# Ledger of designs, part 3: miniprotein binders against q9bqp7

Target 1, 240 residues: q9bqp7
Amino acid sequence: VPQNWFPIFNPERSDKPNASDPSVPLKIPLQRNVIPSVTRVLQQTMTKQQVFLLERWKQRMILELGEDGFKEYTSNVFLQGKRFHEALESILSPQETLKERDENLLKSGYIESVQHILKDVSGVRALESAVQHETLNYIGLLDCVAEYQGKLCVIDWKTSEKPKPFIQSTFDNPLQVVAYMGAMNHDTNYSFQVQCGLIVVAYKDGSPAHPHFMDAELCSQYWTKWLLRLEEYTEKKKNQ

## First folded at step 5 (miniprotein)

Design v11
Fold by OpenDDE base, fold request of step 21:
Structure v11 (fold): chain B 240 residues (1-240), chain A 89 residues (1-89)
Amino acid sequence: as target 1 above (240 residues)
Amino acid sequence: SREELLERIKELIKKGDKLYALYLLFDYILKYPDNPEALIEVAELLLEMGRPEYARLVLEWAKEEAKKTGDPELIEKVERLEREIEERS
């Protein structure tokens, strides 16, 4: 049980989206402060087994590609991910704010992969927007807040070269989603609450993306795990 | 066997194939995570390879596993190696 329990949901906020569809999605800039990001917390609290699984993989890739080849591979993966998020932001942004859509950004297997999910996405409230949890002292940059199949969700877009048909295959991604949710629900910059999460795994080959929907109950379960990771991070920092 | 794999790694280190040796060490750690003695041996090799950053992580793991076994000699050995790393840093 977390020593410092904090609720994921804010009882003071109404679950009903106020009927004012914000004409423009929120885009709060991330302030790089001394406050740890969700990503940093998760990375620094990986189990030793997870660390060595990753290191073994890296060493294998270096053996196969060479050091320079591995750097290039890593850079390409990063670039592909970045372009995918930029393309999604462009697609999900209101048409009036769209500068000339770089048509080249839309021509990717990842974008093709998510088309069936995008059909069920509406009511975009936030895109690439910073969240801060003042009490728990962490920050994050969420990808999207929108309605998925009529339910308001924190949506996290992921790229993968391998199928991830199960939420368990997404590793710490559920923790990231609930961390963003919990922060947003208590961030004064947001007037609404989110109770659901969605992880979308897009594939490079254009095969249909896998949506992993997280209901309020599942979000609450992962929230407890997130709090434990945050406590572990805080303890490690005190000992450094 | 565990011993044969460890000897193979030692031979690779001696031959200067450090990249492949390091891969096999990580594989070894993952194959025998519940064996504090094995983890200590890996940590020693990582130190010899000039990789104290990985040795520290492995020793932390070894310490956790040694505490589960309740073997005071293993705990002492881990702590000794941890001190050695600190003195060389």
Scores: ipSAE 0.726, ipTM 0.922, lowest interface PAE 0.5, mean pLDDT 91
Fold by ESMFold2, look of step 5:
Structure v11 (fold): chain B 240 residues (1-240), chain A 89 residues (1-89)
Amino acid sequence: as target 1 above (240 residues)
Amino acid sequence: SREELLERIKELIKKGDKLYALYLLFDYILKYPDNPEALIEVAELLLEMGRPEYARLVLEWAKEEAKKTGDPELIEKVERLEREIEERS
């Protein structure tokens, strides 16, 4: 049970978009900041079991590929994830920037993988946009806020190589979503709030992506877990 | 058995098969996560291998498990090893 509970939803805000909302997605720039990011908090509060599961996997990969081979593998995975997010931002934003994108980036297996999900996405409100929870003192950069099958969601896009996914991302994906949601709902840069989440796992070979929808009740349950992780992070920083 | 796996790991370290030894050490931790004596043994081997960053993490885990046993000698052992890491850094 968190010592410093704080609500995920803001009763001062409507969960329905206003008619006067801007039609261009928000993109609040991420500013350099001394307060921790969501991803930093989650990485620094993994359980010891999770840490050593990851380290065992790394050692197995190094045994298979060699140290240089593993470094090259992880660099390529990172690059493909970055390109995937860039392509999605371009696809979901207004048309004026589409011709500036590398056409080969849009031919990615990951982009093919999410096509059936994108058909159900509309009403994009934010893309690659910074969020800050001023009271709880954390920041994030959310991927997307849009309607999915008629419900406004914080959407998080994840890539997976089907044979060897990173274990870290499997454990913490819902926590990322609710942390971004809670920050956005209490960030003065946003005039609306969001009660639902969506995690989309895309596959390198183009196989249909798996959506994981999170309704308001499930988001509230994960919010409690996020608050515990944030509290743990804060305690660790005080004792270092 | 736990003892057989530990002896294999020690042999690999002695032969210089450090990468495979490290993999087996992490596997050993995950097989005996509730055993503070096993965790302490891993921490000692990690220090011998020059990996104090991993040894520190394993000792944190070992201390949590040692407290569950109520055995003050195990807790004292963990804390002594933690001091050794701090003095050598």
Scores: ipSAE 0.618, ipTM 0.897, lowest interface PAE 1.0, mean pLDDT 85
Fold by OpenDDE base, fold request of step 21:
Structure v11 (fold): chain B 240 residues (1-240), chain A 89 residues (1-89)
Amino acid sequence: as target 1 above (240 residues)
Amino acid sequence: SREELLERIKELIKKGDKLYALYLLFDYILKYPDNPEALIEVAELLLEMGRPEYARLVLEWAKEEAKKTGDPELIEKVERLEREIEERS
């Protein structure tokens, strides 16, 4: 059990967004502070086994591609992910705020992959918006808050070259989603609460993306795991 | 065998095939994660290869596993190697 238990859901917030919420999605800028990001917490609390699995993979890729080839590969993967998120932000943004849509951003296999998911996405409340959990002292940048199939979700968009048909194959992504949910639900910049999460794994070849829906119960289970990771991070930082 | 794999890695290091040796060392760690002696041997090789960052991580793992076994000699060996790394840094 976490020593510093905190609820994922805020009992003071209603599950129903007030009808008076502005039609424009929130976009709160991330402030670079001493406060750890969700991503940093997760990266710094990887098990030694997970670290060496990753290092073995990197070393194999270096053997296959060379050092420069691996750097190029990594850079390309990062760029593709960035462009995908930019394209999604453009698609999900209201038309009035659309800068000239770079049509080239929309011509990707990843965008094709998520089309069937986008059909079920409505009521966008936030895009690329910062969240802060003041009490637990962490920050994050969430991709999207929207209704998926009529349920308000924190949506996290991921790119993959390999199929990830199971939520377990998404590693720490469920922890990231619930960390954002818990922060948002207690962030004063947000008037509403989210009880569900959605991880969408998009594929480069345009094959149908895998949606991994997280109900309130599953979110609560992963929230406990997140709290343990956060405590581990905090303890590790005290000992440094 | 574990011993045969370790000898193969040592031979690769001697031949200067450091990239492949490093891959095999990571594979070795993952094959024998519960063997503190094996982890210590890997840490020593990583130090010889000039990779103290990985050696430190492996030694931390070795220490955790050595504590589970209750072998004071292994714990002492890990602590000695940790000190050697600190002195060289």
Scores: ipSAE 0.726, ipTM 0.922, lowest interface PAE 0.5, mean pLDDT 91
Fold by ESMFold2, fold request of step 21:
Structure v11 (fold): chain B 240 residues (1-240), chain A 89 residues (1-89)
Amino acid sequence: as target 1 above (240 residues)
Amino acid sequence: SREELLERIKELIKKGDKLYALYLLFDYILKYPDNPEALIEVAELLLEMGRPEYARLVLEWAKEEAKKTGDPELIEKVERLEREIEERS
């Protein structure tokens, strides 16, 4: 149980955007400062088992590919993820649907993988947009806020080489989603709030992506876990 | 089996096959995560291999597990190795 519980939803804020909201998705710039990012908090609070599982994997890859081969592999994985996010931002942006860069980015198994999900996505409110929780003092950069099957969601896009049919297989991704949600709901740059989350796992071979929908109840459960990770991070920082 | 794997790792270290030994050491601690004696042995080997950065992490884990046993000898051994890491830099 977190020592300083804080609600994920803001009772002072409406679920519905009003007519004065912009027709173009919000894209709040990320400002670097001394407060931690969501990804930094999660990285710094990994268990020892998670750390050594990753280190074992790294050593196996180095044995198979060599040091330089592993560096090339990881660079390519990062680039593929970056291109995937760029393509999705372009596809979901009203102003960028026909650009030349977009055509080359659309030549991806990952984009093919999410096509059936994108048919159910509408009402895009934010893309690649910064959030800050002004009370709990953390920041993030969310991928997308849009309706999925009629529910306004914080949507997180992930690439994977292995199937992720269950939300538990997405590791810390649910914590990331609810951290962004809580921050957005208490960020003065946003006039609305979001109560649902969606994690979309796309596959390199074009296989249908797996959506993991998170209703408000499930988001509240993961929010409690996020608060514990944030407390753990804060305690580590005090002792350093 | 545990003892056989550890002996194989020690032979690889003596032969200078440090990269494969390091992989097997990480595999070993993931197979025996609840065993503070096994974790301490791995930390000692990591120090002998010149990898104090990994030894620190393994010793943090070993200390957590040693506290569960209530054995002050194990806790003292972890703390002695932590002091040794500071000496070797």
Scores: ipSAE 0.670, ipTM 0.912, lowest interface PAE 0.8, mean pLDDT 85
Fold by ESMFold2, fold request of step 21:
Structure v11 (fold): chain B 240 residues (1-240), chain A 89 residues (1-89)
Amino acid sequence: as target 1 above (240 residues)
Amino acid sequence: SREELLERIKELIKKGDKLYALYLLFDYILKYPDNPEALIEVAELLLEMGRPEYARLVLEWAKEEAKKTGDPELIEKVERLEREIEERS
């Protein structure tokens, strides 16, 4: 029930791939100093319960590991996630040269975990690429746009150190995907449109990653929820 | 039980065990999320611990819950504490 609804899809863009699309994936540089990012909007509109669930978890970890142990733990998780995304960008880049490949970057349980997903990925259109929604005034950095099992998707890669999936903990990730999709579909740096999403949860132990496919109808439903979060963010900033 | 948990937390704060007290304060508000009096008590304790950043967040929550009750005394108490935090920043 957003007050100012805006369509996720651009009616002036085709659903079909265009033969004039570039053969090298797009990588639009991110500029962050002017308008809010998708992740900032989502962070600033978390429910109070979600905020304190996270803070309780942090305090429990500090009690268990100590302050320095927790800092080391979080630093390692961040580094592994960064290396995972770098490895995927390298793997998915066409005609990568040997000089740009780091062998240690590609050694990962997370990379093993996604192999069955990567077999179904083709036609990479964008990697680690900035998006901007000029009308709704937000930016983001999407991980990947490619075909998955024949459908062009905005793909978001996630890491998990636990071998069991925690799908329920991705409450905001579908919102992140559709926010990127809506921005890309209305960004003049992109000539094509994407109507599907994919969330891939990779596991540190190499267990098969869990794909969560989002068709156009599901993306439209989450788009409505994203618009509500964006409205909450905007209203919150007016009252500050 | 609510009073027992709160007394345990107060004893930990008095003892100077601030990390464990902080964990239990967050656990407490997650057990009583619909109780504006409980949220206000936690915000006051967080201020005593020198954690106004957390107290501000808890007071935002308390304000939402106090408005549901329609009790003007609770709403006034939350707003007074919010002003005290903002004046110190």
Scores: ipSAE 0.661, ipTM 0.915, lowest interface PAE 0.8, mean pLDDT 85

Design v11
Fold by OpenDDE base, look of step 5:
Structure v11 (fold): chain B 240 residues (1-240), chain A 89 residues (1-89)
Amino acid sequence: as target 1 above (240 residues)
Amino acid sequence: SREELLERIKELIKKGDKLYALYLLFDYILKYPDNPEALIEVAELLLEMGRPEYARLVLEWAKEEAKKTGDPELIEKVERLEREIEERS
């Protein structure tokens, strides 16, 4: 049980959109400060097993591609991910705010992969928006807050070259999603609450993306795990 | 066997196939995570390979597992290796 328990859901917030919710998705800029990001917390609190799984993978890739080839691969993966998020932001943004859609950004296997998910996405409330949990002292940049199949979700878009049909195969992504949910639900910049999460794994070959829906119960379970990771991070920082 | 795999890794290190040896060491760690003796042996090899950052991480793991066994000799061995790493840093 976490020593510093804090609720994921804010009882003071209603799930109902205020009638005053702007028609334009929120895009709060991430402020660079001393506050750790969700990603940093997760990276610094990986288990030894997770670390060595990653290192084994890296060494395998270096053996296959060489050191320079692996650097190029990593750079390309990063660029592809960035372009995918930019394309999604463009797609999910209101038409009136659409700068010249680079049609080239829309021509990707990843975009093709998520088309069937995008059909079920509506009511976009935030895109590439910063969240801060003031009490628990962490920040993050969430990809999207929207309705998926009529349920308001924090949506996290992931790219993969390998099938991830199970949520368990997404590693710490569920923790990231609930961390963003908990932060948003207690961030004063947001007037609404989310109770669900969605991880979408997009594939480079255009094969149908896997949606991993997280209901309120599953979110609560992962929230407990997130709190434990945050405590571990805090303890490690005190000892440095 | 565990011993055969470790011997293979040692042979690769001697031949200069350090990248492949390192891959196999990581694979070895993941195959035998609950064996403090095996983890200590891997830490020693990582030190010999000039990879103290990984050796420290493996030794932390070895220490956790050694404490579970209650074997004071293993704990002492880990602590000795930790000191050696600190002295070389």
Scores: ipSAE 0.647, ipTM 0.894, lowest interface PAE 0.6, mean pLDDT 91

Design v2
Fold by ESMFold2, fold request of step 21:
Structure v2 (fold): chain B 240 residues (1-240), chain A 89 residues (1-89)
Amino acid sequence: as target 1 above (240 residues)
Amino acid sequence: SREELLERIKELIKKGDKLLALYLLFDYILKYPDNPEALIEVAELLLEMGRPEYARLVLEWAKDEAKKTGDPELIEKVERLEREIEERS
C-alpha cells in the first residue's frame, strides 16, 4: 500500500476521440533534467533475486563468449533493439519522406515477427514521445500510442532472441507500460488519455510475436505496484 | 547438496577459476535464498574474490533473512561484515 497514492486515469480527459486519425503522431522531445526516468526507477528497485538472476546469466555468457565477446554481443543486441524501434517508428508514421525510409531497417526477423500485430494497429497518436508526471516527479519515453483491435493503447515493443526466463523482463514490462500511461494521462502536452496497454514481444527468428493486452482494471492493479517502486526509489535517494 | 556445491566453489577459487566460481556463487545464492548462514558464507567468499560490490548486496539479503530468524548472532555477523566492507572502500 503506497503512502502517496495518485490516480492513473484523468477524469477531465476523453478516452473516446471522435475526430479522425491524426495525420502526424505526437513526438514530444525528452527534456534533460534531474527527474528520474521510469527505466532508472525500475533498475534501481530490482529485488535481490532479480539482480542475481541477471548476474548469473551475465557470467554464463562471459564463460561462453569471453569478456570481449560478451561486450560485442551486448552491443549488437542494443543495436538490434534500436534498429527495431527505428523501423517501427518509420512503418507506423502515416506520412514520412521517402528518404527517411531505410529498407535495410525493415529487413529483420523482429519486423517479420510483429507483422500480424501491425495489421491490427491503427489510429497512431504518438510515436517515441516523452511523457512527464509532474506531481509524482518521473519521466519516460513511450514507444507508441495507437489503437489495437479497436482499443487505444500505450504499446511497448520488446525484442527477444528466444523465450527467456528473465525475471526483469517478465516482472517489469507491465510496470513500464502503466508508468508511461499514468504520466501521459497527466501530462499537459497531451489532450487525451489512454486506459489500456499492450506489450508486444518480438522474436529474432521471425516467429509470431506475443501480444499481452492490459485492460483498464489490470492497468490499475499494476499502477499500484508502480507507485510502490517509485516510493521505494524516492526513499533510497533520501537515505543516500 | 548445499555443502557439496559450496565445497566445489571453494575448490574452483583455489584453482583460480574465478569466472566459473562467480557464476556458481550467483547460482548458489538463487538456490538458497532463505538461508542466512549460506548467504553470509557467499558474502565472505565474494570479499575474498575482491568483489565487495556483490558482497554488499548479498549481505543486505542475508540481513533480511537473519531478521526473520530472530538470531542476534547472525544479525551481528552481517553487521560486522558490512563494517568490514565499508572500511576496505
Scores: ipSAE 0.212, ipTM 0.728, lowest interface PAE 3.2, mean pLDDT 84
Fold by OpenDDE base, look of step 5:
Structure v2 (fold): chain B 240 residues (1-240), chain A 89 residues (1-89)
Amino acid sequence: as target 1 above (240 residues)
Amino acid sequence: SREELLERIKELIKKGDKLLALYLLFDYILKYPDNPEALIEVAELLLEMGRPEYARLVLEWAKDEAKKTGDPELIEKVERLEREIEERS
């Protein structure tokens, strides 16, 4: 049980969308602060097993590609991910704000992969927007807040070369999503609350993406795990 | 066997196949995570390979597992190796 329990949901916020659907999705810039990001907290609190799983993978890739080949691979993966997020932001943004759609950004296997998910996405409220949890002292940049199949979700878009049909295969991604949810639900820059999460795993070959929907109950379960990770991070920093 | 795999890794280190040896060491750790003796042996090899950062992580793991067994000799061995790393740093 976390020592510093804090709710994921804000009882002071009504679940009712205030009728003013902002015509434009929120895009709050991430401020460079001494405050740790969700990603940093998760990276610094990986289990020893997780660390060595990652290192084994890296060494395998270096054996297969060489050091320079692995650097190039990593750079390409990063670039592909960035382009995918930029393409999604362009797709999910209102048409009036779309400057020159680089049509080339839309021609990817990842975009093809998520088409069936995008059909169920509506009511976009935030895109690439910063969240801050003032009490728990962490920040993050969320990909998207929108309705998925009529349920308001924090949506996190992931790229993968391997099938991830189960949420358990997404490692710490559920923790990231609930961390963003909890921060947003208590961030004064947001007037609404989210109760659901969605992880979408897009595939390079254009095969149908896997949606991993997280209901309020599952979000609450992962929230407890997130709080434990945050406490561990805080403790490690006090000892440094 | 565990011993055969470790011996193979040692041979690779001697031959200079450091990348393959490092991969196999990480694989070895993941195969025997609950064996403090095995983890200590891996930490020693990582030190010999000039990878103290990984040796520290493995030693922390070994210490946790040694505490579960209650074997004071293993705990002492881990602590000794931790001191050696600090002195070389």
Scores: ipSAE 0.643, ipTM 0.890, lowest interface PAE 0.7, mean pLDDT 91
Fold by ESMFold2, look of step 5:
Structure v2 (fold): chain B 240 residues (1-240), chain A 89 residues (1-89)
Amino acid sequence: as target 1 above (240 residues)
Amino acid sequence: SREELLERIKELIKKGDKLLALYLLFDYILKYPDNPEALIEVAELLLEMGRPEYARLVLEWAKDEAKKTGDPELIEKVERLEREIEERS
């Protein structure tokens, strides 16, 4: 149980957007890094088991690929993820784009993988947009806020070579999503809030992506876990 | 099996096969996460391999598990190893 409880939802905000909301998705720029980001909090509060799971995987990859091969593999994975997010932002935004850029961005197994999910996505309200929780003092950069099957969600896009059919197999991703939700719901740059989350895991080979929907009850449960991680982070930095 | 795995790791360290030894040490930690004696053995081997950064992390884990047992000898052994790492840094 967190010592400093704070609600994920804002009772002063509606979960139903006003009809006067802008038709162009919000893109709030990241302006400051003086307060911790969601990803830094999660990285700095990994359990020892999580740390050594990652280290074991790294050593296996180095044994298979060599040191230089592993560095190249890791760099390519990050580049593919970046390209995937750029392609999704382009697809979900009504901006004009270069024909060559759109062709390159759209030629991806990951984009093929999410096509069936994108059919259910509408009403895009934000893309690659900064959020700040002004009371709890953390920031993040969320991927997307849109309706999924009629429910307004913070949507997080992930690339993976392994299928993840259950929410438990996505490590800290649920915490990341609820942290973004809580921040957005208490950020004065946003006039609306969200009560649901969605994690979409796309596959390099184009296999159908797995959606992991989080209703308000599940989000509240993960919010409690996020608050504990934020508390742990704050305590660690206070004692350094 | 635990003792057999540990003997294999010791043989690899002696032969200088450091990458495979390190992989197996991390695998060993994940197989016995609740065993402070096992964690202490891994930390000692990591020190022998010249990897005090990993040994320090494993000793933090071992101390938490040793405190759950209430065994003061295990806690003292962890603290001695932590002091050894501090003095060599």
Scores: ipSAE 0.623, ipTM 0.896, lowest interface PAE 1.0, mean pLDDT 85
Fold by OpenDDE base, fold request of step 21:
Structure v2 (fold): chain B 240 residues (1-240), chain A 89 residues (1-89)
Amino acid sequence: as target 1 above (240 residues)
Amino acid sequence: SREELLERIKELIKKGDKLLALYLLFDYILKYPDNPEALIEVAELLLEMGRPEYARLVLEWAKDEAKKTGDPELIEKVERLEREIEERS
């Protein structure tokens, strides 16, 4: 049981979007501060087994590609992910804020992969927006808050070269999503709350993306795990 | 066998095939995670290879596993190696 329990949901906020919510998606900039990001917390609290699984994979890739080849590979993966997120932000942004859509950004297998998911996405409330949990003292940058099949969700877009048909195959992504939800639900910059999460795994070859929907119950379960990771991080930092 | 794999890794280190040796060491760790003696041996090799950052992680793992077994000699050996790393840093 977490020592520092805090609820994921805010009982003072309505689940219904207030009619007064701005029609324009929120985009709060991430401030550089001493507060750890969700990503940093998750990375620093990986198990030794997880670390060595990753390191073994890296060494295998270096053996296959060489050191320079592996650096190029990692750079390309990063660039592809960045371009995918930029393309999604452009697609989901209101037409009035449409900077000249680089048509080249829209011509990707990842964008093709998510087309069936995008059809079910509406009511965009936030895009690439910072969240802060003041009490639990962490920050994050969420990809999207929107309705998926009529349910308001924190949506996290992921790229993969390998099929991830199960939520368990998404590693710490469920923890990331609930961390963003919990922060948003208690961030004063947001007038509403979310009760659901969605992880979308997009594929490079354009094959249909896998949506991993997280209901309120599943979110609560992962929230407990997130709190434990945050406590572990906090303890580790006190001992450094 | 565990011993044969370790010997192969040692031979690769001697031949200067550091990349393959390092891969096999990580594979070895993952094959024998519950063996504190094996983890200590890997840590020693990682130190010889000039990779103290990985050796520290392996020694922490070895210490946790040694505590589970209740073997004080293994715990002492880990602590000695940890001190040696600190003195060289």
Scores: ipSAE 0.719, ipTM 0.918, lowest interface PAE 0.5, mean pLDDT 91
Fold by OpenDDE base, fold request of step 21:
Structure v2 (fold): chain B 240 residues (1-240), chain A 89 residues (1-89)
Amino acid sequence: as target 1 above (240 residues)
Amino acid sequence: SREELLERIKELIKKGDKLLALYLLFDYILKYPDNPEALIEVAELLLEMGRPEYARLVLEWAKDEAKKTGDPELIEKVERLEREIEERS
């Protein structure tokens, strides 16, 4: 049990999705402060087993690709992910705010992969927007807040070369999503609350993306785990 | 066997195949995560390979597992190795 419990949901905010859809999605810039990001917290609180699983994978990839080949691979993965997020932001942005759509960004297997999910996405309220939890002292950059199948969600878009048909295969991604939810729900820059999460795993080959929907109950369960990770991070920093 | 695998890793280290040795060490750790003695042995090898950053992590793991077993000798061995790392840093 976390020592410092904090709710994921804000009782002062109405759950009513019926706040007038802002005509323009929120895009709050990320302020680089001494405040740790969600990603940093998660990375620094990986279990030893998780660390060595990752290191074993890296070493295997280096053995297969060589050191330079692995660097190139990593760079390409990063670039593909970035381009995918840029493309999604362009797709989900109102037409009036569309910078010249680089049509080349839209021609990807990842974009093809998520088409069936995008059909169920509406009411976009935020895109690439910073969130800050003032009390718990962490920040993040969320990908999207929108309605998925009529439910307001924090949506996190992921790229994968391997199928991830189960939410368990997404490792710490559920923690990331709920961390963003909890921050957003208590960030003064946001007037609304989110109770659901969605992880979308897009595939390079254009195969249908896997949506992993997280209801309020599941979000609450992962929130507890997030709080524990945050506490662990905080304690590690005090001892450094 | 565990011992055979460890010996194979030692041989690779001696031959200078550090990349493969390191991979196999990580694989070894993941195969025997609940064996503090095995973890200590891996930590020693990682130190010999000039990888104290990984050795520290493994020793922390070894310490946690040693505490579960209640073996004071293993705990002492871990603590000794931790001190040796700190003295060399």
Scores: ipSAE 0.719, ipTM 0.917, lowest interface PAE 0.5, mean pLDDT 91

